# Designs tried in a protein design chat: VHH binders against Cytidine deaminase 5 (CDA5). Part 2

Target 1, 346 residues: Cytidine deaminase 5 (CDA5), of Arabidopsis thaliana (Mouse-ear cress) (q9s7l8)
Amino acid sequence: MAQQYKFVFTAEQAASEGVTDHKKLPKLIRKARNLVKAPSKVGAVGRASSGRFYLGVNVEFKGLLPHFSIHAEQFLIANLALNSEPKLTHLAVSDNGTVFQDPCYDCTRFLKEINNAHQIEILIKNAHGRDGSFKSLESHMPDEFGSESILSAEPSLLLMERDNCLALIDEDSAAGGISSNADLCSFLKLEALKAANKSYAPYRKCPSGVALFCEGEVYAGWYIETVDRTISLGPVQAALVDFIARGEGKGFDKITGAVLVEKKDAKVGQEDTARKLLEKIAAPNCDFKVFHCQEERKDWITGAVLVEKKDAKEGQEGKLLEKIAAPNCDFKVSHCDEELKDWIKL

## First folded at step 10 (VHH; from g4 with G104A)

Design i4
Fold by ESMFold2, look of step 10:
Structure i4 (fold): chain B 346 residues (1-346), chain A 122 residues (1-122)
Amino acid sequence: as target 1 above (346 residues)
Amino acid sequence: EVQLVESGGGVVQPGGSLRLSCAASGFTFSSYGMSWVRQAPGKGPEWVSSISGSGRSTVYADSVKGRFTISRDNSKNTLYLQMNSLRPEDTALYYCARWTDYSAEFIKYDVSSQGTLVTVSS
């Protein structure tokens, strides 16, 4: 039996829903909108470069202001990130199933963080027209720059895999433990640290991650930052995307454990927002803890970087490694000329 | 009745490999996360590795990361621990444990197996 709460479709599964190519994305919009539990039902459907199809839904929280909410487009992008998708190629968004419109200002800024943002094709279909057409995201920008926007000149890291090289501070590695707890697993703390290491926080450098526990399963998400706008997606919200996409319809009130990992003294702290949200939606007895991390220095580049150098020119080897290395890891171009050059040839 | 029965222990030389199994019965296996815990002679219990109910999430103690792999087959109600590059300090009684709830930063266990002995000696 097909999963009732399905947010990811292989090409074959999408074809069984009548979606054999990107032009038929609208055939999944009703399914996405039917998964929305909020009063306003916005669905998003996207095609990834892998050929897989993804759903996004808006999420609203009763009793909380709208800035806690998750837009359908944010949900979709977080869903892609959680599934390690490197590129979104086509997007369709609708709040009624028949009109497909461009993303709002906030969601446009969020989409611009994606590596191939200028090439994302967005379905536009007005109420009066029977046909829709795909238009690139760059054609929707107020900025007249074409396919070579300032953002596209540097690769976006939002959907790329990353490692922020974070470790828990010494106090939190042993903070709650006594010797009698050595047989117990700090599963959520470790998963939240893994999530923080995947966090996309290039502007304010305050990565964070959240792990949620519900009925023997763990759900995780990480902070997804945008340039100086209020549309960043919090780590709790990203973890709730995972929970909704994989939780098979479980209510938020079944979440009984949660951990946030963020940098000590972070300029953009997530604890207050996370606590307010979880107190409203999670189980009354939800055990929520916050732990702290810091960057660590290590020789990850010697053993961790395998780079497929297809487009790099001489001298760009260092720039490529700088763009994929975490900002807090030591890496110098001159050191790479000797060892990295030989290592990369492996 | 909830039961966890482990197997696969034995004697192996340093650098060798073993695969442990933990057969589960009496409950819906896929609804519960699981852990491997070990207890060396004369020492207290030490957490080794854990896996969520679906198997999507795994974590490892630093002492075994890169050498041990936890997995599960929910169709066979079986938990596994693949142990490679074994060292003498891995010598211990290994048992599996079922998660119950989250409290005080830890996953707690409500059922544990009796254990299977792994001896790494030259």
Scores: ipSAE 0.769, ipTM 0.917, lowest interface PAE 0.9, mean pLDDT 81
Fold by OpenDDE, look of step 11:
Structure i4 (fold): chain B 346 residues (1-346), chain A 122 residues (1-122)
Amino acid sequence: as target 1 above (346 residues)
Amino acid sequence: EVQLVESGGGVVQPGGSLRLSCAASGFTFSSYGMSWVRQAPGKGPEWVSSISGSGRSTVYADSVKGRFTISRDNSKNTLYLQMNSLRPEDTALYYCARWTDYSAEFIKYDVSSQGTLVTVSS
């Protein structure tokens, strides 16, 4: 029964299914479509740079508006992120198992957030076509997509490992300080924080994470932001991807605990959406709590010297120090002509 | 009957290592999250580490992070705690405990072991 709910395939496992290369992605589409949680069965199959294959399925929630739904492509991307896959190389999407089409406009935008989006190839196959053909994701992007990419000064880094350096706020501390060790007994809180620290939220800077509890197991996901927030994947949705992928067919109604971690006074708050979704799908007695986090500050860092090469591209390290050091930190940058690795002296 | 029996405690020098085991019986071990808790003399209970039913998710107290490793073998119904770089402040009775109904605020336990003594001394 466990094999029926498989969303990740090793190269060897895929080979056993007849998928020996990217051209054979369609062979897994039936498996994906059988796992769909919606009336319309859309399956996605992706090849990661690691050689593993990932499935995506569309998910609809009864009684909720379509914007709560997860597209198969979004599912697949979230699944990649949850498994720390750095790159998607090939993608096949089908709603009938025979025709493979381009991702929808929204999913295309979502895919564009991936760090190697320009290298992603999409399978196009018509009903009468023999083997189909692969096209670059970029080649299918409307001209409008090009202009938006220019507007974002930040590189697309979805699927890259991220640490947002967030710490929980101690609610009991009047001073808004970092949470004491006293709250470390909350498993979901810690998992949600971990998820929040992995959250991809480069535009609005509102990372968030969710942890779900079901029958002794924890599932976690984080907010995946797009330039257009309407197509972003919420942290609960992402956690549900983990739940579906690893939950072996368990119902959402078995979820009895949930924790959301987000920044205090975030411009983009997830609480309302998370609450609404969980109220609809989780157990009636699901204990849902929201905790807040902030960027961790190292107030003890009062001085730092960054040594870098004159021609070194502005290293991420200096920016990190600016974020975590004391406000009055004496930060100096020294340039050296020697092939010295960038180092920080505290 | 649900039972948890720990073993592996003893006396070790600072910097030493110990491995604790907790044998579970009377329930489906893989369906439950498990935790290690310790109590030092004269102090209250302190959470050490937790692991989900499948073993995929693990969390640690800051005091033991990087030194201790929680793991489980569901085929053997056994929970483990590998303790490295032990310190005098790690001296305590160590308990394994099964998760009960989860609260988002706190991890709750319904069954715990009798405890095994770990003493770190020169």
Scores: ipSAE 0.241, ipTM 0.707, lowest interface PAE 2.5, mean pLDDT 85

## First folded at step 12 (VHH; from i4, 16 letters changed)

Design m7
Fold by OpenDDE, look of step 14:
Structure m7 (fold): chain B 346 residues (1-346), chain A 122 residues (1-122)
Amino acid sequence: as target 1 above (346 residues)
Amino acid sequence: QVQLQESGGGLVQPGGSLRLSCAASGFTFSSYGMSWVRQAPGEGREWVSSISGSGRSTVYADSVKGRFTIARDNVKNTLYLLMDSLKSDDTAVYYCARWTDYSAEFIKYDVWGQGTQVTVSS
C-alpha cells in the first residue's frame, strides 16, 4: 500500500519500474497520473542529478479559483526542493499518458528559476511518435526569459540551499520556555521558521514558510518566488505538496493546525491567501496562526565603517547594517575619492 | 494501557555523553509526535526537544541545540535522546511525553513517563 503513494523513486526503484534512463521517463507517468485527485490528470516525471526520480501531480482545490491550483510541474519542483535536490536534468509532462508536451508558460517561468535551468531537457512526444525527443528548456523559453533577475543581479538559484537568516520577532520565541499552561513547545512555529529560512524569494525579499499539523505529523513548505509575481508558489501550496507526498493519501480535512511565518509588513504578504486556502481545505476547526520574523541581527557587530563615493545614491547608506548590526552599532560613513583606491590596494 | 517509560539516565562527568530511551506501549507510536522535557531541582519544567510522528521533523531548545539529538524507532516503539557535551546545567529529571491535541501555537501532552534522572557532575 505504501507504494501507491510514492512520489520519489531511487534509481533502483525506478529501474524496477523499467526506468533505467531518462528516455524511459514516460513509464512513470501513469503512476503520477493515478495519484491525481482532480478531474484533469496531469502527471510530471523528473530525473534529478542524484539519479532519483520525482513525480509531480496537479492539485485543484474545490471551491477555489484556478490560480490556487498547483501545476504538476510546480509540484515536482517543490518536491525536489523539499527533498533538497540541487538539480533537475530531465522532465516529462503529460495530461493523457501518451502525448508529452512542453510545460505551460507559467511552469516554464517556474522552471527557469532553477539553477541549472539551461541544462534541463524536456521530453516531447506527439501522438504519432514512438519514442519522442528531448529538447532544451532554454530553447523553449522566449528570449525575454533571461536567467538574470530583472530586480536583482543575483542569478536564479532555485533548488540551491538557502538560509535567509531569519529569526522570530515573538518575545516568546525563547525555545526553552514552558508556558504556565503546560504547553511546552511551539513546534509548528519553529518548523515554519525553518521553512521560511529556506524560502526562495530573491526578488521581493519576502520569504515565508508554513507548517501544517495532521495526526501527529508535521508538513512544511516555503514560498517559491518567480520573477513574475503571478506565478509564484505560496508557502501553503508548497506545504501541501509535502502533505501529499508524505501523507499517504490523507485528506486535507485532517489538517488541524497551521502556522505561517513571514516578515512583518512584508510587501508580499501571504496571510490572506494562506487563510483563505486553509479555510477551504483544512479541518473546520483548524487553528491557524501567523507569526512574524525578521533578519537575524548579529549583536556582535557594534561598529562599522562604510566607505562610499560622494555621489552615492541617497538611502543606500547603512541599510544593510541596520538590518544585521546591533541596534547600538556605531556606524560611520566615510566618503572617498579616487585616492582611496590606492589605499585599498595596500 | 497507554504507557511511556524512560531509561538510560545516570551520573556522567561534564563533557560526557548519555543516551536516553523512552519505551512506548499501548498506542500506535508512529501516529504521535513526541517530546523530551526536563525538570531541574527547584525549577520548572523545561522543554528540550520534539520530534514528529515519522521522525522527519525535529526541533530543539536553544540550550541543547547542537549537543542533543532526538530520534525515534517506530518499529521498536522507542524514543531516544542522544546527549553529547553534557554540562552541569543539564542535570535534571528527563521526561518523555506524547503529543495530544495540537494548537497552532503550542503542543499539548496527555501521556508522560515517570522520568529518568540525569546528573552531570565532576
Scores: ipSAE 0.573, ipTM 0.842, lowest interface PAE 1.2, mean pLDDT 86
Fold by ESMFold2, look of step 12:
Structure m7 (fold): chain B 346 residues (1-346), chain A 122 residues (1-122)
Amino acid sequence: as target 1 above (346 residues)
Amino acid sequence: QVQLQESGGGLVQPGGSLRLSCAASGFTFSSYGMSWVRQAPGEGREWVSSISGSGRSTVYADSVKGRFTIARDNVKNTLYLLMDSLKSDDTAVYYCARWTDYSAEFIKYDVWGQGTQVTVSS
């Protein structure tokens, strides 16, 4: 492959492009801008704590309002999240390849959802300077970071891995056969549920995920919420980031299947927005389905039952609880600190 | 000529392990998702596991989760099913199948292998 649609670079690959350290991020901006298909060409280049480099590009949808669009910075952050990067360390953004300026107000608030946001170094280079300089996001926006309340309301954990402990509701479960067990596979529904479980939705608690099918491959993304909900990145847009980053230049019109998984009766529903977007851009024959999930509230009750069953060999209560809990459930109670991590933020 | 050929089946005792292979030829293997499907004696076909073209996404039937692993090698054009902790209920002919398209809420198959027999017996 010629690497013409490349959105992720190892340190070695970036060095081959002349990026031997973060000060050389501008050397990748032309590649990012050349990948933009929208009329305005905005490129973003970021360095993750792993040493890998990521590209972001703006995405616009003809005939839809600007709030459907994806900003280059949003693209970049979604690209990091899709690759399990825990931290963004350096960022450069340009709409002309020579001037590098601050992210806009909306993108700054999006960046603040990242746990190390105060440490993110942003390249600033005006038209007259030969060299740019990096300034921390905190230095640029001190009023946003200098507020030390006695107790933080919400941690900024956008890039942290998580499990929302969601399961499909019974009526949407993949269980149960069709007329032929072997002829059909509910792949997209299962992948969209996995995406919903990774969703960052700490404020309204309405996580969601999308899976897209194109020519033998599956692309996924999840809702990324900001404190100002209107700046959030929708799950379809996040899945389109995956599609663009890994799709090798395929057009959206090659997307023939899509599934959204979201909570039933969610206060922040994604179905209407997702349908409107996909109807405009996907294949004419694209099947779009919505399925629903719910939190596994019984995890806490199951955890208590599993602990009692495991430690009750010499006690009598364990036998009654054993009929309710599977033999392997004690393992899940003892090793489910990830669920408590999510609830501690509440 | 598009072809799929399974191998690696055999007779194994409960608790044993097997590795199934599916050799692919005649098409760009990495551009297609793949599935394993099995058919037990006297029963219909049962989906086992699926993997996307790049190998990035995998899903499993509940009956095999934690015991089976689907994998692919896009350089060798080979699909694998690593089977551990085998049970008598796993006795079946195992087929590999190539995804064709997404239609009617499901991924469908257009090319099948000949199958390989797996027998789990005491």
Scores: ipSAE 0.679, ipTM 0.882, lowest interface PAE 1.1, mean pLDDT 80

## First folded at step 14 (VHH)

Design p2 (from m7 with A104S)
Fold by OpenDDE, look of step 15:
Structure p2 (fold): chain B 346 residues (1-346), chain A 122 residues (1-122)
Amino acid sequence: as target 1 above (346 residues)
Amino acid sequence: QVQLQESGGGLVQPGGSLRLSCAASGFTFSSYGMSWVRQAPGEGREWVSSISGSGRSTVYADSVKGRFTIARDNVKNTLYLLMDSLKSDDTAVYYCARWTDYSSEFIKYDVWGQGTQVTVSS
């Protein structure tokens, strides 16, 4: 049974399925399509830099609008992220198992958030072609598309390890008295926080994480933000990717607990969307709670020197220090024209 | 009968290491999350660490983070706690406990072991 719901393959496992190189990625597409949870079946197969192969499937939710849906490519990327894969090298997407096409516009934008997006190759295969051909993701995107994506000065770092340095707000961290109640641990809360700390939200800076509980197992996911009008993946959706990937075919209706962790003053809150989604798919008695987090203050940082080039405008680093350092932090900016030869003694 | 039994406790010097075991019987072990809880003399129970049924998800109290590792062998029906860099403050009776239910805020326990004494002293 475990093999039927497999979304991650080692190189050896893939080889056993006849996938011995990236050209044979389509051999796994059938497996992906069989796992689709939607009327329309779209499968995605990806090769990671580790040599492992990952599957993505589209997911639709009954009674919800299409924007709640997960695209196969999104699923794949989330699956990579959840497994701490740093790079995607090859991708194959198919809605019929025969023709392999470019990712959709939205998914293309999603893929561009990956740190090595310029290296990603996509399989193109028509109905008459045996092996198809690979093209670069970059070549598929018009130049105009790349320029609009620079809404943030931050590089595209999706799939890179991230720590957002978030901590629960004290009001929300209070574990009820262990002595009075058999309640000794806020497990989902901690898992959701952990997920939030891995969240990719460079543009709106509203990281969030979700942990789901189902029959003694915890599933977690985090918000993956995209630039522009593209479809970001909500933390619940990401957690559901984990649920589908590891849940061995369990239904969403078996989810009985859920926790969302997000920033208290987030410009873009996930709570309403999360609640709506969970109300539709989870157990009727699913206990859903929202907790809030904030960036950890490094009160021990009482002094900092930023060394920048003369032509550099006070960048994002200074702002970061203002957020994380002690309120009385002595922050100085020094400018240099040349390579730093000496250490600045504070 | 549902039962948990801890073992592996003892006297250890500061900086030392110890491995605790919790043997589970009478239920499908892999279907339940498990936790370690400790109680020092004169103090209340303190949560130490938790692990999901599959073992993929683990969480730790801040006091033990980086020093302790929770693990499980679902084939052997055994829960483990690897304790490194032990401190005097780690002295306590350590209990393993089975999850019975979960609320959005807390894990509830219904089955406890008898505990095993861990003493960290020079």
Scores: ipSAE 0.179, ipTM 0.672, lowest interface PAE 2.2, mean pLDDT 84
Fold by OpenDDE, look of step 14:
Structure p2 (fold): chain B 346 residues (1-346), chain A 122 residues (1-122)
Amino acid sequence: as target 1 above (346 residues)
Amino acid sequence: QVQLQESGGGLVQPGGSLRLSCAASGFTFSSYGMSWVRQAPGEGREWVSSISGSGRSTVYADSVKGRFTIARDNVKNTLYLLMDSLKSDDTAVYYCARWTDYSSEFIKYDVWGQGTQVTVSS
């Protein structure tokens, strides 16, 4: 029975199912589709660079609009992220088990955020064809829709290990204890923070994480952002992926606790959406709390000197230091007309 | 009867290591999260570490982070605390505790062990 709720396969386990290579991905599609608890059954099967195989399923929420739904491809990617898989190499998606199609536009955009998106191959199989063929994800969508950060000079890529260096804004956290009462455990808060620190939010810089409590187990997920503002996976949705993948068929109505961690005054706030989703799917008495985080200050940085050219646009490095340095950091700016390369030699 | 029993405590020198165990009985161990809590003489109880039912999720107090490791064996119904780089300030009675219902931001405890003494001294 435990095998029925399996969303991750080792190479050996996959082999036992007849999946010995990427060409045989369709053999797992039935398993994926059988796990779907929605009228439309979409399954996704992916091969990771580790050799493991991952399943994705679509998730629909009763009483909520489709935009709350999780696509099978999104599920799969979240599943990869939750398991710290660095790369996806092959993907197969099917809504009927016989035809394998391109990911939808939204999912394609989502896939393009992956660090090795240019290497991802998609299985295409029509109803009449015996053998499918693989095509590059890049061939499906122009490069202009790729993962190039429009707002960041450094490319941030999905499935890469990330630490956002966030700390909770808690007046009580300063004293070394998360709770003044040792009989209480702020486990969800801590897990949500961990999740927030893993959050992929390179564009709007609004990372967030969610932890869910269900019968002695905790499930966590984080916000996964795409370049397209409308195409992102919320932290609750991501946590629900974890819940589905590890919860052995438990219902969402068994979720009795939830914590969201997000930045204070985030431009992209998750609270309202998270609350709405949880109100619909979780236990009626689910306790939902929101906590805020900020970038961790390095209190050891008590002094800094910025050397910049006179014509340099003032303010970016200074702003960064204000965020990470001690509040009493002695920050000085010096202007020089000389090339920095000459200064470094001193 | 639901019961927790700690063991493994003792006297150790600073910088030493110790492994605590907590044997659980009378309930489905894997269905419950567990925590370690300690109490030094004359001080209040201090949370040390927690672990979810499956053992997948773990958290630590800042005071022990990087030095202590919480683990569990659900087949043996046993909770563990691996303590490395022990300090004098780690001297305390260590208790294992079972999670109960989640309420108001916190997971509470409903079952406690008798505790095991850990003394770190030169």
Scores: ipSAE 0.704, ipTM 0.888, lowest interface PAE 0.8, mean pLDDT 87
Fold by OpenDDE, fold request of step 15:
Structure p2 (fold): chain B 346 residues (1-346), chain A 122 residues (1-122)
Amino acid sequence: as target 1 above (346 residues)
Amino acid sequence: QVQLQESGGGLVQPGGSLRLSCAASGFTFSSYGMSWVRQAPGEGREWVSSISGSGRSTVYADSVKGRFTIARDNVKNTLYLLMDSLKSDDTAVYYCARWTDYSSEFIKYDVWGQGTQVTVSS
């Protein structure tokens, strides 16, 4: 039974399924599609740089708008992130098991957030073709997609490990005196924070994480942002990917606890969306709480010397130091003159 | 009968290491989250560490973070606490406890072991 809900395959496990290389990705598509609990069965199969293979499935939520849905490609990518996979190398997507097509427009944009997006190869196979061919994701990207990415001066770093250096604002993060039968330190709170610290939110700088509790197990996910906000994957959705991938077929209605951690007064808040989704799918008595976090002040910098050339425009570095330094940081700006040159030589 | 039994406690010098074990019986061990809780003399119970049923998720109190490691062997039905760099303040009776209900505020426990004494003294 455990094999029925497998979303991640080692190279060896994949080999046992006849998938010995990236050309054989389609052999897993049936497994992926069989895992779909929606009318439309879209499966995705991906090869990670680690050699592992990942399945993606579309997820639909009854009674909710389509934007709550998870595309198979998004599922796969989220699962890569959750498993700390650094790169996706090959991807195959199919809604019928025989034809393999390009990802949809939104998924293509989502894929472009990956750090090695330029290296990703997509399987294309027509119904009449015996053998599919791989094409570069970049080759498929309409020229128009390139211009909007220019607006975000930040490199696409999805699947790169991140630490957002977030801490809980609420004083109750410390395991205080526990009653004889209770742990006052919420496991979910800490897990949600951990997730938030891994959140990919480079554009709007609103990282968030969610932890879900179901029958003694915790599932977590974090916000995965895209340039287009509407394509982003919310932290609850990401946590549900973890739930589906590891939950062995459990229903969402078994989720009885949930915690969201997000920044206080976040420009992009996740609370409303999270609440709406959980109210629809989780247990009726699901306890959902929201906690807030903030960036930890790196108070370890107690002294800094900025050496600038006399003619150098006050660089962004000084401002950065002001943001990260301790309030009592002795910050000195020295201009590069002959004396400083001598100091550097010493 | 559902039972938890701690072992591995003892006297250790500051800076020393100790490994605690908690043997579980009478229930499906892998289906439950587990925690270590300690109680120093004259003090209330203090949460130390927790681990999910699968062992994938672990959390630690700030006081023990970086020094203690919680682990579990679901085949052996055993919970572990590896304690390194022990301090005098770590002196306490250590209990293992099984999760029951979870709220957003705290974990509830329904099954406790008898505890094992850990004494850190020069």
Scores: ipSAE 0.403, ipTM 0.773, lowest interface PAE 1.8, mean pLDDT 86
Fold by ESMFold2, look of step 15:
Structure p2 (fold): chain B 346 residues (1-346), chain A 122 residues (1-122)
Amino acid sequence: as target 1 above (346 residues)
Amino acid sequence: QVQLQESGGGLVQPGGSLRLSCAASGFTFSSYGMSWVRQAPGEGREWVSSISGSGRSTVYADSVKGRFTIARDNVKNTLYLLMDSLKSDDTAVYYCARWTDYSSEFIKYDVWGQGTQVTVSS
């Protein structure tokens, strides 16, 4: 009757589970925790500005070090990004279903990369009371990095839609070195390039994407960078979030193909980590290939920027974009204020 | 029995449009990715476009991008190719093909339709 492996709920679907508003997020925590395959069962439930609700679960890999793992909060944010959600408004995290606590230190720093991070409301609920309250992430965030203001050169845009304007290098492109055989299809290479173009890599400027193939379907994810790259979410892990969220319970050992697209001499390279992870968890005969991309010679920020009317009327963000835009750089605005499209398009 | 049957081909003037259909039977259509492949007289087969089982992922050959649209209807078990702005070098027999596996960035096909002729000329 009900979907067994459901990680995304429309407002109506969430209401049928008793979640008629953000205060009822805990009613979905058991479903999230029941989807966890790891021994420790951590669930995350989030409400997006669209009104949709998202689940996140921790993912652990037997025989690999803990830094390969995906935290429930990272899973949730990747799930939002994969569904083009621009804002997370409310978050609840629990490892027992009854106590709801702050995200861990690493996860709070990961959440800090979201454009509206200061407005994200975290549910805090102790074991002794029915009552819980929301606390803004801003009130919990450490200040030791001090330079994350909108006047810095690199605003936090994790969930904003973007196009990094990447193309495969000539030796990897479909036009170069490709046979004209009709059986040739660069499906995963093209999907991984699309993923790389969505990648959030503002600090070291080394975007990357992964596409996975399993039983007639394609799953994709992209690198999501934080200031400290050791907290970042790799493109393979993000693609595994897509696989878990949409794969209907399929095991990782059914993944038979994978492609990574990254820059050739990237300061933040993903190949070794991706290979080690896939060799451990994917099908024994999984075909893993790496291709390389390059920028289209634009030296500034490019891509689509989603700006809501309330955010657009603040004024400060528009002034920052003007300061950092190259003369030929186009900004695209969607889903909130189409008028900014004319203003930003240089 | 697994079968694919194309239809919708015909004679079209340059700049014209056609919609090709591929009816699938004998298997769970939504569980398989599908491709369109074409073959001009005296030429090898040329990949045109592919779509994943759910329909969420689509890719196109450079020669048809922006002009052709691949789609599927998993309720009616039918694959489509919407062809706009047709040119004379689009003249070919068009086949639909079912994915079976993936190797070395290539999708392998295990079932093919009989093909439908598309001719673009005045």
Scores: ipSAE 0.654, ipTM 0.866, lowest interface PAE 1.3, mean pLDDT 80

